VHH binders against DExH-box ATP-dependent RNA helicase DExH16, mitochondrial (SUV3). Designs and how they scored, part 7

Target 1, 187 residues: DExH-box ATP-dependent RNA helicase DExH16, mitochondrial (SUV3), of Arabidopsis thaliana (Mouse-ear cress) (q9smx1r213to399)
Amino acid sequence: LVEDILKVTGDDVEVHTYERLSPLVPLKVPVSSVSSIKTGDCLVTFSRKDIYAYKKTIERAGKHLCSVVYGSLPPETRTAQATRFNDETNDFDVLVASDAIGMGLNLNISRIIFSTLQKYDGSETRDLTVSEIKQIAGRAGRFQSKFPIGEVTCLHKEDLPLLHSSLKSPSPILERAGLFPTFDLLS

## First folded at step 27 (VHH; from bb4 with S52T)

Design dd2
Fold by OpenDDE, last read:
Structure dd2 (fold): chain B 187 residues (1-187), chain A 122 residues (1-122)
Amino acid sequence: as target 1 above (187 residues)
Amino acid sequence: DVQLVESGGGLVQPGGSLRLSCAASGFTFDEYDVGWFRQAPGKEREFIGAITWHGRDTWYAVSEKGRFTISRDNSKNTLYLQMNSLRPEDTAVYYCAAGEYSDYLDFESDYWGQGTLVTVSS
């Protein structure tokens, strides 16, 4: 069912098991500035406007170029963006993305950075669920990859308690993770 | 005052080439993404392509029109559109636009030029 829904958006589906083979490290400090952005970072936000705003801000700092990934992006464009981000031969070494990342894309992400832990769900702005946070955070690091150890943090320190408590919570049921719509599906 | 001034339009034969320029003034050119649009008679304005403020990323409308190339020179505050293998259906008024934030799906422009006419005819 989840795969069928995601096929409509054109996103690749990667099923993750409860057992993580590579460690995920929740950081105790936020990313304080654009200057703290590093190669392999993925900044996660939940609006198209914010995606491009952050992209510009990061690129204006002059150290990184950004690829973008979100659900409403045409499949061919999304693939090209993902490929570009994964390509070590270019300067596009940072990703700005929506929660479409949480649905499973083949991306070499070192660190997930939540710009916020709230999103609009079609009716109201709410906190991300534990499942949503874990699904997105789980995209950082991959066993036997360029980034064997994943990291996760936030832009704002006030979001860190929710991040940490969520990651310490019991593993969510996989079936429930597929029931959460992405921002792009709601827009 | 912000100005975008297109130039280089004119009459060209089918199969010919033309290079359009867009001269920008009145704003910080290298802080804006810029792009090209066109409007044919009786048709809606359509997106051609765009380029980021740093010039290292370009994207184009989905078409068989790999004939067009967009570039920019920030030192000259100028945007370019190289058009090759022109066809009669390329006849239109061509507009340059500038936007603070680009979107691969929807280029939202803050500023527009007045346009330059390109006529492709034998």
Scores: ipSAE 0.820, ipTM 0.906, lowest interface PAE 0.6, mean pLDDT 90
Fold by OpenDDE, fold request of step 29:
Structure dd2 (fold): chain B 187 residues (1-187), chain A 122 residues (1-122)
Amino acid sequence: as target 1 above (187 residues)
Amino acid sequence: DVQLVESGGGLVQPGGSLRLSCAASGFTFDEYDVGWFRQAPGKEREFIGAITWHGRDTWYAVSEKGRFTISRDNSKNTLYLQMNSLRPEDTAVYYCAAGEYSDYLDFESDYWGQGTLVTVSS
């Protein structure tokens, strides 16, 4: 569909198809405490306020420092944050991020933790789509890396059913395309 | 009562250095991110930089990277701003601020100091 639209507009399209080479394991239990946070964890949330709130909470526990990644950050800042997170020589071994991590950033994530499976889309708060969940979850684990097996879970156990069902579901067929509000416009 | 008291301001020649201090009291200093702002005459207040509560992370306005260094001593409840290679355009009232947590894009402050004047002039 996107290709068709772009053909009409005369835009060039480059399609990349990726196959996951590393296993992704949906966990059956949530990360219910800050003490359960581990090196390589990426806590995913969908507001700037929450990102920094979680960052503070995690860091106050005294075991980890956090880098942050979200779409409205300047590109150079995002890159620096990603680099810092990937750097094993520092203590910034946890990432708090938005769905921006699903947009091709090079991040060595061991485990994705969804703080929520809902987000404000500019009009209402809605569940994440299967595609959104898969895209984000797919950032966990990397083939032939220190994290050969990716894990994905939630902060809240009530979100686990949606997570699991989404990951087991086939990718939806794209029926429409549109522009959505950027992260910086979201609550 | 919460207080942030800036000090160290004064007259300095271009190319000179100055170190500002911000003494905090009346709140748990090491639970707050803190930062520096400045307001030049006829201009809006602008962000200089900030440091996390634990002091392990700092960030600066793009225009100020390299010349200014922010640090803190939680044992002294003090925030510092080391300013090097000062320029006339650095003339401003400098303010310290404290917030529960800050944003790289937007520092939200809960408390403000009264400011200290820095004048860079020959």
Scores: ipSAE 0.832, ipTM 0.912, lowest interface PAE 0.6, mean pLDDT 90
Fold by OpenDDE, last read:
Structure dd2 (fold): chain B 187 residues (1-187), chain A 122 residues (1-122)
Amino acid sequence: as target 1 above (187 residues)
Amino acid sequence: DVQLVESGGGLVQPGGSLRLSCAASGFTFDEYDVGWFRQAPGKEREFIGAITWHGRDTWYAVSEKGRFTISRDNSKNTLYLQMNSLRPEDTAVYYCAAGEYSDYLDFESDYWGQGTLVTVSS
């Protein structure tokens, strides 16, 4: 469908299929306390306010400092934040981010933690799609990196069923496409 | 009562340096991110830079070109702004602000100081 749309507009499209080289382990338990946050964790949320709120909460625990990544950051800022997060020589070893982490950033994430599996898409609050969940979760673990095995879980146990079912499901066929406001415009 | 009191402003020659202080009282200083702003005559207030509550992260407006350095001493409830290589266009009233949560794109302040005047002139 996307290819068809782009063909109509006269744009060239190149489709790439990527295979995951690192295993991804869905955890059966949530991360229920800030004290259980560890190096390489990426807490995913879908509002700027929440990003900074979680950042402060995590940092107030005194064990980690947080870098942040979200779409409305200038590209150079996002890159700097990513670089800082990946830098083992500093204390900024936790990331609080939006789904922008799925946008091709080089991030050494050990564990993805979904603060929620719902987001406002510009019209309604909805569950994340299987594709969205897989794209975000897939950022955990990196082949031949410090974190060769990725983990994924949630803050809330009630979100675990959707997480697990989504990860076990095949990627859905796109039946419709539309333009939606970005996360940053809705925050 | 919450207070932010700026000091250290005054007249300085171009190329000179100045260090501003912001003394905080009436709230838990080390729970707030703090930052500096300035407003030149006939212009809008502009962001200079900010520092997190723990002092381990700072960020600045691009326009400052590394001439300004922000620091804080939580034991003294004080925020600092070191200004080097001052220029006439740096003439402004400088304000300190405090906010519970800072944003790299938009510093949301809960409290403001009354400001201190910095005049850069030969």
Scores: ipSAE 0.823, ipTM 0.906, lowest interface PAE 0.6, mean pLDDT 90
Fold by ESMFold2, last read:
Structure dd2 (fold): chain B 187 residues (1-187), chain A 122 residues (1-122)
Amino acid sequence: as target 1 above (187 residues)
Amino acid sequence: DVQLVESGGGLVQPGGSLRLSCAASGFTFDEYDVGWFRQAPGKEREFIGAITWHGRDTWYAVSEKGRFTISRDNSKNTLYLQMNSLRPEDTAVYYCAAGEYSDYLDFESDYWGQGTLVTVSS
């Protein structure tokens, strides 16, 4: 229906326009040591307790300070944390965050690191879905930012197969939705 | 034996300023987040704000209007609260607290001081 009309009207041009997202590079090795944390990293975890535990662990290594972002933070605090992370003049250059990344925030993330590919959903601990993994990983490498190419990996090697297979899964609906201004957004 | 000892309380006129200190001993001060609470007569204990173990992060209760500033000096094992533009409603016993694991929304205290009384009155 819509596909036929757009093919006549030059759908390739619109698809290319809406598919100019930042490149994403899935890494083949995990970040298994705090010494491998670097500027622009975002460590993703799924509880407030773990956010602050990782923040303290990274900060005690003495090379980085961490900003934090998660959904229950007051909006002004989330904005201040994002601004501080983006500010190149200080050493709050690592982010520890939940899947609430992108709640209207501009975050210059170089590398997404999954601390786990499981989350507690209010009833049970479950694996992240392919869609959740792709949406979180896609926050690395912001278009027209300091980090135009994004990297993604895990803390633990046993999580890499699920990460890689999830990122390889095709998203025909997302590519076809990119023929219009409205499509599924990474949230 | 852990000790947190507040000092600097007293009687202050409205609009005045006061600096509270909290001297810490008996634990590794620079591994702990530290913060201030207060309890007015007949009220529940209220979080004021806190500062991380490294001294680079501070956060305050949403109700604070920017009149209070928290700082720490790890070389002196001391936490400070600078209070400006004091009002009669600030009359309370002020407590310092230390916690090894705290977050911006919930300061989990492991140790408490005995408190210092601040009275703001004409």
Scores: ipSAE 0.603, ipTM 0.817, lowest interface PAE 1.4, mean pLDDT 82
Fold by ESMFold2, last read:
Structure dd2 (fold): chain B 187 residues (1-187), chain A 122 residues (1-122)
Amino acid sequence: as target 1 above (187 residues)
Amino acid sequence: DVQLVESGGGLVQPGGSLRLSCAASGFTFDEYDVGWFRQAPGKEREFIGAITWHGRDTWYAVSEKGRFTISRDNSKNTLYLQMNSLRPEDTAVYYCAAGEYSDYLDFESDYWGQGTLVTVSS
């Protein structure tokens, strides 16, 4: 997407196009072993039991320590975990988290790794929606940050087709209110 | 035969400090998260804090923030609790516990010590 902005003069109409401020790179290779975990990784899973199981597995490999984030953590604890993950002066440099990573936290994530593309929603186990996949994956990389290019992949190669097809799906048209005319994104 | 044996309890004046130890045997200590609990007379046992198997990650009950420090020495199979600025309400039997998996919100204990009495009074 190309951002085209013209000055407003009289009856002129201005076209706004928007693009993601940081590139997101879907990887073609899964993370097949703990030896492939690296600094800035966020392993996403959807149960508290699995969060702590993955944390222990990664830490037992001896190369990384993990911070954790999930919805039932108290807000101050989530903030402390995020601060520790962002802090380059320690070796808590991997994050194991649920989809709560989008709940108002500043996280310097280099690569999102989906452990699964399914979640239990309180009544049944279901596939993640395209919107959920895009929102979680989009947390990798930040404009003008340590990790300006975000990567995303899965633990299991069987999940890569759904990840890739979901990232290719059209985004909903964005409607905005404002004083100047705006137009929907082209994608 | 798993054993956790606390020591170092006793009588301490308000404002004082005390260091408790917990000696572990009969299991692979460095594979377990370990923590401290206490039980005041007539009260339920309450969590104080814990430290992971590798010793690099500690967490505490909010009420104890800043006064207590947990550490471990895996070469000696020993867990420690340093207690500072003690108050009469800290009077309790202190227990160490071990669990194979950590969870910041719910320390699941597999093994318990017998306890050591700490009395904080004039």
Scores: ipSAE 0.601, ipTM 0.809, lowest interface PAE 1.4, mean pLDDT 82
Fold by OpenDDE, look of step 27:
Structure dd2 (fold): chain B 187 residues (1-187), chain A 122 residues (1-122)
Amino acid sequence: as target 1 above (187 residues)
Amino acid sequence: DVQLVESGGGLVQPGGSLRLSCAASGFTFDEYDVGWFRQAPGKEREFIGAITWHGRDTWYAVSEKGRFTISRDNSKNTLYLQMNSLRPEDTAVYYCAAGEYSDYLDFESDYWGQGTLVTVSS
C-alpha cells in the first residue's frame, strides 16, 4: 500500500519495511545533561549545525565519541558512520543524527533522545507528526541484539507529553508514506 | 592575536614526500577542528582534509585519500600534513585552517594561515 502511494507521487525511493519485534519504552524523564549520555544513545536533531554542536558538546565531556548520520552525507559516509557506531571495539559509541536514521540504515541504537520535536519542513517550523516520531523512535532497540529493549525520551521535559501522546496514537498510512521519499532537509 | 603559521613547504621531486606543519597561537587550539587546504595558480582553493579537535577522527577529500595524512599534537599546538607520492599537480600554496565547528561536507573555517608554497617539479 505504501509502495503504491509512492508510485503515485512519482518518488524514486527505496522502501524499507521494518517490523517491530522488540519492546519500546517511552521514558518518563528526560536526559537532562551530557553526563547522562550512555553507550548506544542516539541524539536526534534536525540541522547539521545542531548535529555537530551536540557532537562536540558530548565529546568534550570526555566519556564518549560520536558518529553522525544525516541525509546529505554521501551514502558511503553514512554507512561508514553507522558501522563505526555499531563497532563495540571503538569509542564512537554515541550517535548524533537526523531522521535519516529511519531510512535503511542498520543501527544498533539503545535509546533515542529527541533534542526537539519540531523541525523546519522547508516553509515553517512545525511539530513532528505522529508518524515521524514513531519512525524515529522505532529505531531504538533491536530484536536479539545487545539492546533488546529500546528506550525513547527527550532532552527537554516539555517535549515528553507530545512524545508520549504520539507513541500512543495510531499513525495514518498517508503520514507514513510521506516519510519514505523525504530525507532530512539539513543544509 | 590569532595566528596560524604554516611551514615545511619547498621544492620536491615527483614521487617525493613532504611534511607540512602549522603552528597555532592566540586561541585554544584543542577546542578547534583544523584542516588543510591548497590553492594552485589559477584554481580555486580546495579542501584536502581535516582532523577533529581531539584528533580521533580525520576525513579527506576523495582525491587525496591514501597519499596524504593529517595529524595533530595538541600539546604543541601544531597541525601536520604528511604528503607522499607527490605529483606536479600537487603544486600549490597550502593553507592551514581552524574552525570551531566543522562537518564532513563543509569545513567551516574561522581562522586561516598565510600559506606555504609546495612545488613539485623534476
Scores: ipSAE 0.812, ipTM 0.901, lowest interface PAE 0.6, mean pLDDT 90

